# VHH binders against Uncharacterized AAA family ATPase y4kL, part 29

Target 1, 330 residues: Uncharacterized AAA family ATPase y4kL, of Sinorhizobium fredii (p55530)
Amino acid sequence: MARGELMKKLLASYGRDEDFRAVAEQIIDEEEKKNNRVLARTLRKTLEAGPQRTQSAPKALAPLIPFPEAAADFVERIEPEHNRNDIVLSAANVRVLLGLVKEFRRADEIRQHGLKVRSKMLFCGPPGCGKTLCAEIFAAELGLPLFRVKLDRLISSYLGETATNIRKTFEFARKQPCVLFFDEFDALARTRDDSGEHNELRRVVNSLLLFIDNMQPKGFLIAATNLDRSLDAAIWRRFDEVLWFDRPEAAMIGRFLKLKFKNVPVAFDPARNSAALEGYSFAEIERVCTQAIKAMIIERRKQVQERDFNRALQDEARRRAGQARLAPMI
Below, E stands for the ipSAE of ESMFold2; O stands for the ipSAE of OpenDDE; V2 stands for 0.75 times the mean of E and O plus 0.25 times the DockQ between their complexes.

## First folded at step 20 (VHH)

Design a6 (from y1, 15 letters changed; framework vhh_7uia_1; at its last look DockQ between E and O 0.01; V2 from the best seeds 0.00; counts 0 for: pae E 16.9 > 2, off the site)
Fold by ESMFold2, look of step 20:
Structure a6 (fold): chain B 330 residues (1-330), chain A 121 residues (1-121)
Amino acid sequence: as target 1 above (330 residues)
Amino acid sequence: QLQLVETGGGLVKPGGSLRLSCVVSGFTFSSYAMYWVRQAPGKELEWVSEISGSGGSTYYEDSVKGRFTISTDNAKNTLYLQMSSLKPEDTAVYYCAKESGSYWASYFDSWGQGTQVTVSS
């Protein structure tokens, strides 16, 4: 196999240890065949030590950096309230996120080979499907602080001030390993018609795109949006990864229901409701579960009854119908 | 300590039937969802079927719905996959798997050694 094809095959084997090792051995054998013994020996020594270093890689030391007072006006630190056992993700999203975690933990080694580390993610999908929760848990799993950008502090009627505020926010993120989080990014990313507000938002978007393009964070930048493929293509290409957070299908709903009732006695199998819950967001399904559990606790019963779940579901259906009446006015 | 042992594979003609068994030990069978997954030669692992820890709910990949049935026998600590109307496309190594306690790493934390199912003339 040509050297370029072996390198492509190595990268394609990412996350599959058996395939990776097989391709790595081929590369080492090719270098020995080319009489590049110093390189081949170095690669073999690295391969033999790699699994140990991967498993024992030190966690980032983000909390050692003092919080600068000047940057505090533009970001809000979010304290973690959830862990990895609190979320259900698609298999595709889990594989991407795990790859990003592994890449971050090996970032120094990747950079010494002249390669960049992925650091910019766009989370897309309807509200209540886990985007913000995923960002929180991702930051917590990496041991990185999560900073939410205060959009109202960035925007100013004075042109130079807006650009300065954006610069300060990105310099804050560049100085330390952190996760910088832009929730509701679509408010910044889309231009409206000929209103005066349209022109100011366009300036903010243009400034953000320039800083995103030039940023090489020590951690991650995550933007979350409720918009789909209708975003400007220039915005999409600025991110290293785009993750989709769709409403769950029956199989994923079943796993979510199991999660929400794992420590709670039930008189019925909640997973039988999975098909009936298609079309609901995770947030809506969670509310049904918590209201059913609360009914058991309030009435001092030993088990969640099916009628409690069904009543909570009926109440949620009413809420959805009411919100649909308000959606065009918002 | 934890064991999952698959049996029941073999060679069968198209349209035939097999029943796979997975005998488990080392964990409370009813506390975890159990899965059948398969891997065809040269392909990635594919989810086939799931049964809830309570045993009350079953789920199937679209290509096997109506042909495969997942079930349990708690007295024998055994998971089953009844396969009928088998097609050449069902040729694979079949594994039983236990649900993981962590959604960040993997949906499964324990696997059997697998049993080969071959469907051909």
Scores: ipSAE 0.000, ipTM 0.155, lowest interface PAE 16.9, mean pLDDT 74
Fold by OpenDDE, look of step 20:
Structure a6 (fold): chain B 330 residues (1-330), chain A 121 residues (1-121)
Amino acid sequence: as target 1 above (330 residues)
Amino acid sequence: QLQLVETGGGLVKPGGSLRLSCVVSGFTFSSYAMYWVRQAPGKELEWVSEISGSGGSTYYEDSVKGRFTISTDNAKNTLYLQMSSLKPEDTAVYYCAKESGSYWASYFDSWGQGTQVTVSS
C-alpha cells in the first residue's frame, strides 16, 4: 500500500486505538520492507511507548495483512462504517447470523470433533434490502476484514488470465481470516446475455464455482444475489447457509424509521407510516427519510414535519412508478 | 457414457520429467475445453492447466508456467500434460477433467480416476 494511503488510514483511525495500532504496524512493516530499519524501529518504539489503554477490545482477529500486490487488483477492502445498530434484520436472519458467529468463535473446537464449520453464505433478495450492509456488519462483528471482489476486473482481463486472477483472489482469502464478499454475483449471468462472448463468461463462472466448492476459508465467503429462482440448484448446494433479504414488513419498517430519525428532531411518529411503505426496499425508505430531513433543512425548520415525510413518500412513489414502466422489477 | 482415464504418473526425482495422458470417450473431444487439476495431500484442489477444444488456446497456473505443456491429439482423443523440471511441490494426484456444458451447474461434468505424481529425491 502506498505510504500516502497508509497515512490516510492512520489519520482516519484516530480515536480507534485498535485500528490505529493496526495501521501503525502496517506502516512499520512497510518501512521494514523498504529497508528503512531505523525508522521502523523508531516507529515501533513510539507505538509501544504510547499509553497502552488496555481496553481489551477484541483483538481484531486478523492482523491487517498487507494486500499481496497480485490480489490488490481484484479485491477491495471495505472499511466498516456501520454497526449492529444500523441494520434491521428479520428474526430468522438474526438467529442464523448469531449462530454463525458463535460457531466461528468455537471453530477449532468444532473441528476437533470432526465437524465442518459453516463458512459459505448466500445472501438472496431484491436490491436495496440490506445484503451488502449485512455483510459489512457481519464482518465487523467477527472482527474480520471485509474484502469485496471486483468481478468486473476479473472478467475484463485477457481470457487467459481470468482463471489465474480468480485463483489469486481465493488464495488471498485463504491466507488470512477474512470475509470475502461477492456482490452482485448474478451479474455474471446478466452479462452473459448481453455479451457475445459466452465462452469467457462460462469460464469465469465455472472457475468461481470450482473455487467456491474447494475453498476452506479461515473466515467467511459471502455471495450476494438479486436473483433467487434463476439460480441453478447446484449453486445453492455450494453454500452452507442461505439468508433471505426480503422487502421489509410493517414492523421492520417501523424499526427502520425509528432508526433513521433517531438523531433528527421530528414532530411526528415516523413509525405510524410503516404501513404506507410496505413493498418498498430499505434503500427506498431511506431515500424518503433523507428527503424529509432535507426539507427541514432547506426550510430552516427545527423539526421534520409529517408533511415533509408525506411529500417525500409521494415523490418516491412516483419514482417507483416510473421504474415499473421501464422494466419489470427483477 | 463419459469416461476419462489418466495414465503416466509415477515417482520421479526433482528436475525430472513426466508425461501424463488422459484418454477420453463418450463425447466429442474437440468440442470442449479440457483441464488438468491436481490435489496434494491435505491441500485443496488446484487448477493446473487448460486447453480449448480447438487446441488454439492454452492456459497455465503460475506455478507451472514454463515447465508444463498441455496438448491434445484429437485423432487419439487424448489429452496430454508434459511436465518438466518437476519439483517436490508438484507432488499430487493429477486429474483430467472435461468442461461442463452448463454455465452454473459445475466446473467439470466428468473426472478421471487420477494418476499419482510423486517428486522426491
Scores: ipSAE 0.000, ipTM 0.183, lowest interface PAE 13.8, mean pLDDT 83
ESMFold2 (binder alone), look of step 20: mean pLDDT 78; pTM 0.791

## First folded at step 22 (VHH; framework vhh_ozoralizumab_d1)

Design c1 (from a1 with S106Y; at its last look DockQ between E and O 0.01; V2 from the best seeds 0.00; counts 0 for: pae E 17.4 > 2, off the site)
Fold by ESMFold2, look of step 22:
Structure c1 (fold): chain B 330 residues (1-330), chain A 121 residues (1-121)
Amino acid sequence: as target 1 above (330 residues)
Amino acid sequence: EVQLVESGGGLVQPGGSLRLSCAASGFTFSSYAMYWVRQAPGKGLEWVSEISGSGGSTKYPKSVKGRFTISRDNAKNTLYLQMNSLRPEDTAVYYCAKESGSYLAYWFDSRGQGTLVTVSS
């Protein structure tokens, strides 16, 4: 059989161990007939080693990832729990996201005209303002898997291993259409807690930025950062788009409150509180809403009372004041 | 030319102590941060300590913090690593290394030949 037919037969035998082995042996025998005895012996040794044994790759200047699952240790699959109806986004962010979706869906046509497709996004804004939820919903709308990078697995005190882990992660993202998500990207770049590891962490960040510069993902790369601390503005230049996730203004708060009380009976108009909630993150506002709903349930009332909402708001204000008291400790 | 020579390795029982030395020459020793790194059998290089050029700042990973102490004598151009409460997992070849001037390097600018530390009961 021709080599193309053997490759097709090998792929067709996927999941059938005896068929796979038979085709593999035929490939080995064909290489031996061609006097490729070194290759044939290597292939036979690989076949006899079995799938339960991993052989160490020889050390190289840039270690290669021979197996698809080698990079899986550095990423976590995020299962979608939400859709576009579960989020409140600014009109500006909606326009950018829709443009990126349309561009992705026509990516082959755009590339045929010699043009690049935008694929790298930076989400900027304070915590609790919807960055992670937006990444989840964006991936779900595209029908792409979402992989969060496991930052603790990338950072290693072994020299060279961190660079290998970064390379494995980007090679994983290059091989398949996916959304690769770096949450708290600025925290990675500015981790200073452990004495003795500072210089290696800086080298990790610089290497990561260089890989981002040179990457062409088949889906998207999203980095999320909290701009509450100063960042080098040049970092954002590595990205094709920047989306801003600010604390909501009154109009957005009103829409968010309507969303959170949609299926809950209320004795008051929650949107009346929109101005009082300016300055709060969506996460903080959500906590106020859920505490008010829980109070209705605990007290066995038919509807959420305004006093329940006001109590929850007072509790959130107390928690905010407590954070301000602790801020110099951070 | 930069030369780094490690010494002081040997066999020690768990819970024991060793002091490693690194004689440096060929550069202005006090101008550079210095490192100890180790390589256990079958593993890559691991950072175990860092000291600033002045000696005023030291850093350690959690695996050795509180047990290892890096120090330097800039008058003698010598780097030290005091290793206490040694464990079998500390068995490795230990290298001293001079700070690299390039952030693109995956390896230190230079290192010595190494000294073997074996922790065995």
Scores: ipSAE 0.000, ipTM 0.225, lowest interface PAE 17.4, mean pLDDT 74
Fold by OpenDDE, look of step 22:
Structure c1 (fold): chain B 330 residues (1-330), chain A 121 residues (1-121)
Amino acid sequence: as target 1 above (330 residues)
Amino acid sequence: EVQLVESGGGLVQPGGSLRLSCAASGFTFSSYAMYWVRQAPGKGLEWVSEISGSGGSTKYPKSVKGRFTISRDNAKNTLYLQMNSLRPEDTAVYYCAKESGSYLAYWFDSRGQGTLVTVSS
């Protein structure tokens, strides 16, 4: 295409991030073909350095039916702030997630063969291991809006309203392509074990489970739990896929550290400290990195020093040790 | 036991129309999505149409969209497929199918004996 036509397309794509990017890539490719390598590289850098426009979640083609205001207490829309480059996942999880994306994109073809499309996922793992972030990025990758449902708040709400709110939430999810993310799914297990909880709460939980069973989402339902052992076998069977978010291994930690310091001047190789961070969650490791960076800023230094990182790690270790003291030896 | 009995098939000329019916019994008809599927000679099973339990939502593949219309009468436990502008490639045995209750497997778990639709000049 003539440069002028591509420019027209680029301008016409203004506000449509995906289209804009696609056209920009075409321009870059054309420049590369013209052996304008410097320009192509600069354009690519500019495209990448430009405010990572949050890949505007593919404009949910259909006007997002707003959640009823009454649901605002337990349902929230999560705006995508992250992309696939902002997360470190196990090879297994990457494989499964990519497979799910492919399946989603070919859903009609799959259905034509009389097969169901996987649409219900369970995320299992300790806190701070990236379950929520993964859901966000996954939704963004699909171009679907993400709605988070806080089950603890939903269950604790006035019992009569809870059933209605649950129904509305599921009805909403049926009507539009979206990712419905149930956070703290272990709250359901707690409700079942507490023999003292009112028959009504049990009913609500059962109702919720029934809705999950009968739901045919146009997108995905994701439930996240911190307690895999507390979930009964019946709950597991309701999901098409299970993803495990374990504490990162040294290799994953190394990748994560590189990611966190990618845009920060450092006087050391952060990845060398990967072994020392085994057993920590991504959230904990992020705190270490953040504190190290803050030290550089506070002291008006030009680079993060290894001592900054080590101090931050010591502080995090201290914090962890303190928490362990408070945790009743189950 | 789930029973599905298709009727209304026959020989029709290209451009013609047929209306298929499926009588359902043995389950709560309105609680399940229903499907029409077809199998042409020498070909695999092909999805033709889908309708929700309430009848409020319908889906079609590109191959039949705009020509076929699925509907249901829940009071009569009957599923319908109106086929217009029929083409020779629409020649197949047509089956009504019931939505599967299982998460894993086929999206339907029961189908009738089928009714033959032949589109020929």
Scores: ipSAE 0.013, ipTM 0.278, lowest interface PAE 8.6, mean pLDDT 84
ESMFold2 (binder alone), look of step 22: mean pLDDT 83; pTM 0.846

Design c2 (from a1 with A105L; at its last look DockQ between E and O 0.01; V2 from the best seeds 0.00; counts 0 for: pae E 20.9 > 2, off the site)
Fold by OpenDDE, look of step 22:
Structure c2 (fold): chain B 330 residues (1-330), chain A 121 residues (1-121)
Amino acid sequence: as target 1 above (330 residues)
Amino acid sequence: EVQLVESGGGLVQPGGSLRLSCAASGFTFSSYAMYWVRQAPGKGLEWVSEISGSGGSTKYPKSVKGRFTISRDNAKNTLYLQMNSLRPEDTAVYYCAKESGSYLLSWFDSRGQGTLVTVSS
């Protein structure tokens, strides 16, 4: 192909990373054929030095076996919108997650030695502390599709349907490498406490737990719970790893604030307010940041002012105080 | 072959009582928990009572607790459901069901043809 045609293709592929790379490689190959070895090498280096979009070409996600239409009500695919730079994690969680990724990548070798690969994880912590986000990013890092299972919808009051739904969910997960994410896993625990009234629910829970025990996912199973105290020891034993998502400390808050204001002009150091935000969840802190930024936009200012942040914080504090009044004294 | 045959259904007025029976055969009756389930028109199957193999333990959902009583006669291979204070919402086909040995697949592995209970003024 004439150099000009390849250039046209290259420009036309802008925004399509795979196509862009393919065309770039063709250009490089053509230059190599022309014995322009220096240019070819430089182009290859440039292509490689480009923002390491970890060209782990999303391995063309093997044609995702479409989730059966019948499961659409309680299983949803989550498209990745975030990356590793969008989350603040504890050092412990980072270590554990990195270890899991490494283990996953060497899973075949590990299995050859007769060892099991960790594939079942329990995420524990209060709401808004990044459990769902972590699952998303984790799946993205692995290049695996993430499927969220809504347990409340999965559990039916009608006999037979729930069992079928559970089975379908697990069968689906076995067919392809994926991350299966059970959100609000504490819903199961609540069902156990109310055990006197819902023998059916107890059975459903037991069935689900049995499936979890017997499942050998090609990817990962992640369960997220807001209530760690409600989970009995038997549930804990079913998971290979447990990650704790606590409310962030001042240092983590500081990092998070820096992250949220990274692309926003600010007239103050957001990290100075880290101590004032102790006890808040990441979600709550994010609201504060967002409201402060909105104030700048609304008032057509060039920078977020400290007063904007303080006002937002006061509003969030008020909100929190109101929620505390409504929280059933469990 | 497991056989379950329900009887005793009929039309009753609100506040009335009815006693259902289920004759079981084809399995060791006393070795299995037994259930009553019901299906109202346009609704799925609903659990209404459970009794252990020995008859020593019984369970009810809130919807029927205090009104329904499950019992069994293992010598006669018969399951009973005494229904008191019947309400229109209790209108359904009632089935006798045998406990499944596998919770993975189903709650019960066998049920009868059912008996219709209609509660209406």
Scores: ipSAE 0.022, ipTM 0.375, lowest interface PAE 5.2, mean pLDDT 85
Fold by ESMFold2, look of step 22:
Structure c2 (fold): chain B 330 residues (1-330), chain A 121 residues (1-121)
Amino acid sequence: as target 1 above (330 residues)
Amino acid sequence: EVQLVESGGGLVQPGGSLRLSCAASGFTFSSYAMYWVRQAPGKGLEWVSEISGSGGSTKYPKSVKGRFTISRDNAKNTLYLQMNSLRPEDTAVYYCAKESGSYLLSWFDSRGQGTLVTVSS
């Protein structure tokens, strides 16, 4: 077959391991027929050199391993600054997270029975609804270091070096119990079968997906995305659990307001605003709280007044609308 | 305790429309996100739409986006699905489902008995 047709056939076999292997073997056979034996052997070695799945039990309470600052261009360590008392989670998410903690703490015992431990999570939902904070707190509650992958910087490096950086990142994560966190996974998760203008970028994202699929972490892999539940099923199937981080409803808003004002004197009950704040993200509600507290401090008052909260809410509504139009009543 | 009763299914021709309803009781309806899911003959459950407790956020898979509209009336404890431009592939039993999480991969913790929608010439 002509070389161009074989390359098209190879690309068409993406996602079908048996078809891909068959076409790859055909390419190798064609190179052998051309007497390109060195190339054919190199291609065959590459085809057979896949990551081996090692079912080694994770070591609890692993010692800290420094991450070189030269690799910090695409990975950073996040120091724990928050605990479980700093977040409001849905009951459903708490149940899933507690189940994952219980599995992790008995991982050796579970593996001795020949069973798999869940280790890959997808956090889905609109921005500002607590995905990153949840990942931080989850890692802290497990006593694991949290490493955030800067996905956009990892992909934006020179193409010849990106695959090496991806490999090093996953090899580092395999060597120790840790939480490896992919924030803003959206850039990777958008329709992987699109024929974009950047063929090398497509090759990079396909490689990243393969590393994720073949990874056996000693702790957890967490990807966070702002995409809707209509995400391509082939992408999210690579995760053992999916947690949804929706905008809060009134009960959760009330708990969040009590949390944000717990160490701040207030002249009113902030929780009475819970219904009025439905439709806002936790980040937006936090900004209302923060601006109200700042107003107290700036004006040197002893407690946050309801007028401070109401003004902050009006300002947030204005930002949400994009410009000042019909102002809400005080 | 939780009760979900779907209605409004029936036989329609391709290109037709139906409106499904779900009467909810036994829980505080406005506090939960609600779903429509469907099950075609001999197949598993397929997610069809989601609406937040307030009704302010709706979500759809690509297969129905632009054709289906989920809505709710929290005063009447009723969930709706307006289905337009129906196709034979939409033939299924449609279930109303209440938000919950599970230990593993559940989207919801309760569903009704379903209402059959048949799209056929």
Scores: ipSAE 0.000, ipTM 0.111, lowest interface PAE 20.9, mean pLDDT 74
ESMFold2 (binder alone), look of step 22: mean pLDDT 81; pTM 0.824

Design c3 (from a1 with A33W; at its last look DockQ between E and O 0.29; V2 from the best seeds 0.00; counts 0 for: pae E 17.1 > 2)
Fold by ESMFold2, look of step 22:
Structure c3 (fold): chain B 330 residues (1-330), chain A 121 residues (1-121)
Amino acid sequence: as target 1 above (330 residues)
Amino acid sequence: EVQLVESGGGLVQPGGSLRLSCAASGFTFSSYWMYWVRQAPGKGLEWVSEISGSGGSTKYPKSVKGRFTISRDNAKNTLYLQMNSLRPEDTAVYYCAKESGSYLASWFDSRGQGTLVTVSS
């Protein structure tokens, strides 16, 4: 093919990475056919060293957009440590999350049809059931930076300063594709009580709800709350999706146990304990697994034995009984 | 219709004490949380104390905790702030404020005109 025609195709492919690569490969092939091997090799190396969109690490990249000075006090950048293989999710939650990923990937097409892309999610459920881990993995799978809001830095004794701190945080998040994450949102989302505690945290709710209403994220906003099922309807309406993270049922417990022991030799079938662990959170179950594995290591045994698992389970049951006695003091 | 009138401010020496009052009218006083807020010259409004409608719950920021005491008399529709161990940093216009009864309302429905407290020398 004539070089002029290839150059025209290359220029016409500007901004279309797939088309650009196809034409670039044609140019390289033509130079190889002409026995111009040094040039062809150089061009191929340049092409392969170029954009690494499909090979980019899932880590959120800090240098893409620097923190403005005001925002640095209110958010924490979270580096991903986990991937999709480190979590057990319900089939319902996987379906919703996959749909959100698909929407994000095709956001420009959806917006071109005058439709909004879902971007605001509420994760609900008891503590230790995977909400924070899910947010981390979701951001990593999208290749978006994850910023956790520092609740302790937002609260101020100056009237209106809390709202200003929230404004600065949202302004930072609006300038870049990211996942903005509010952990323990229930500290902020309680209904007012005339004899109540936590009045300062309740004041933050008004400011957050105003900003959530007005924000159009370039990525996602995720709030995680430990309040179960009783969340005020006004809060629900502010989010595009609500995902429930409940305590696992036996089938999910079995999958979780298989995950936690996948690289550890065991002398028993851990999945036989799935029914005994109903009512426990994933965090509690993980502690049982970890303590059983530690017992193997400490005693220098080749396999985790069932007695180690049973002892760890008994210890966890004792901790739960102790926590129940402390509940009236909360 | 809501009316809040602060009084009791004045000039006081460091280490001295003042008692502020706020006369409230135009609303059911006992149904609302009440606040004292202050504004020092050149600064924004700072929350100073709060008290529940019944008077059974009070809170203070670290800057005044242990020195200031909020109270209310629901029979007289009056809010009080006892300020002890005053410091030059406490110099400000002090306002009483009524809490909003709705998440969708602003931080405070209304506040009074304020009373000036000056802690000099």
Scores: ipSAE 0.000, ipTM 0.233, lowest interface PAE 17.1, mean pLDDT 75
Fold by OpenDDE, look of step 22:
Structure c3 (fold): chain B 330 residues (1-330), chain A 121 residues (1-121)
Amino acid sequence: as target 1 above (330 residues)
Amino acid sequence: EVQLVESGGGLVQPGGSLRLSCAASGFTFSSYWMYWVRQAPGKGLEWVSEISGSGGSTKYPKSVKGRFTISRDNAKNTLYLQMNSLRPEDTAVYYCAKESGSYLASWFDSRGQGTLVTVSS
């Protein structure tokens, strides 16, 4: 084939990794035949040095079974926007998550030995500590689509609808390998405490729990809760693994600050302020960083100044103090 | 065959009272939790009241608590709903419903044809 035709094929194969590699190899072979050995070698090296996308061709994500229109109100597909470099996790969580990934990849072998694969995870911790982000990144790492289930929307005040919605959600999740993420799982616990008034809700919760028990996902089920103490023992037993998302320590804060200012010119070391941010969630710290960066932009400065950061921190502290006043005495 | 027949509905003024009855047949009435549910125009089915088989346990949503009273006469296979201090928002078709034996199924395996309660000045 003429060099030009192969180049056309190469360009046409963009996005199709297997096809791209096949065409690239053909080009290399042709160059070798032309005795362009140096070029052939260089091309081969380049092809090999390219991120070995482990030929595990992301199995063409089986055509995403179209979301039933009826589930669109309470199930949302989350597109991955972040990667593993965008999150700061505890060493313990990293270890557990890596273990889960490994187990998932070897799931068939594990099952052949008559062992159960961990597929149900509970994310516990205060709001803003990265539970949702972790779920996103975890799904992305696995190459699985992430579906977020909004429990508040799923739970209808009308009899019969909630049960149907629950069933539809789980049926959907069974049809394809995916990560099903239940956000605000503590909403279920709240319904239990108020159970005296809403027997229906209690039944709904029980139904949901039953589905969780009986579900064998091809991927993962993740439930995120802000309230660890509100979950009864029965709920805990339904999950194969529990991850704790605590407020970050100074060391984690330092890492997070470095991450947030990685591509931003700064006139100070953000990590020096790690101690001052103890007790804050990652979301709160992110707001501080964002506000500091905005100050630089607004004032048309070349670098973020320490005063920008300090001011942002003071503002966040005021915000936090205000929220504490509004927090219902639970 | 399970049969539930509601009666007692009608037009009542705000602040008025009605007593609904439900005649049950085709099952062991005393063995099942019974419910009153209602459906207002353009709204979904709403739970109104619950009573245990023996009648020893009753529950109400906040919307009707203190105003409605569910009771049963197992000897007569009859369920009752005493509705006091009726409000326009109580306007609905009221159904007697039998508890489903399955958690996976509908909350109710049987309900009557309903009786219309209209609260209007």
Scores: ipSAE 0.036, ipTM 0.395, lowest interface PAE 3.8, mean pLDDT 85
ESMFold2 (binder alone), look of step 22: mean pLDDT 82; pTM 0.831

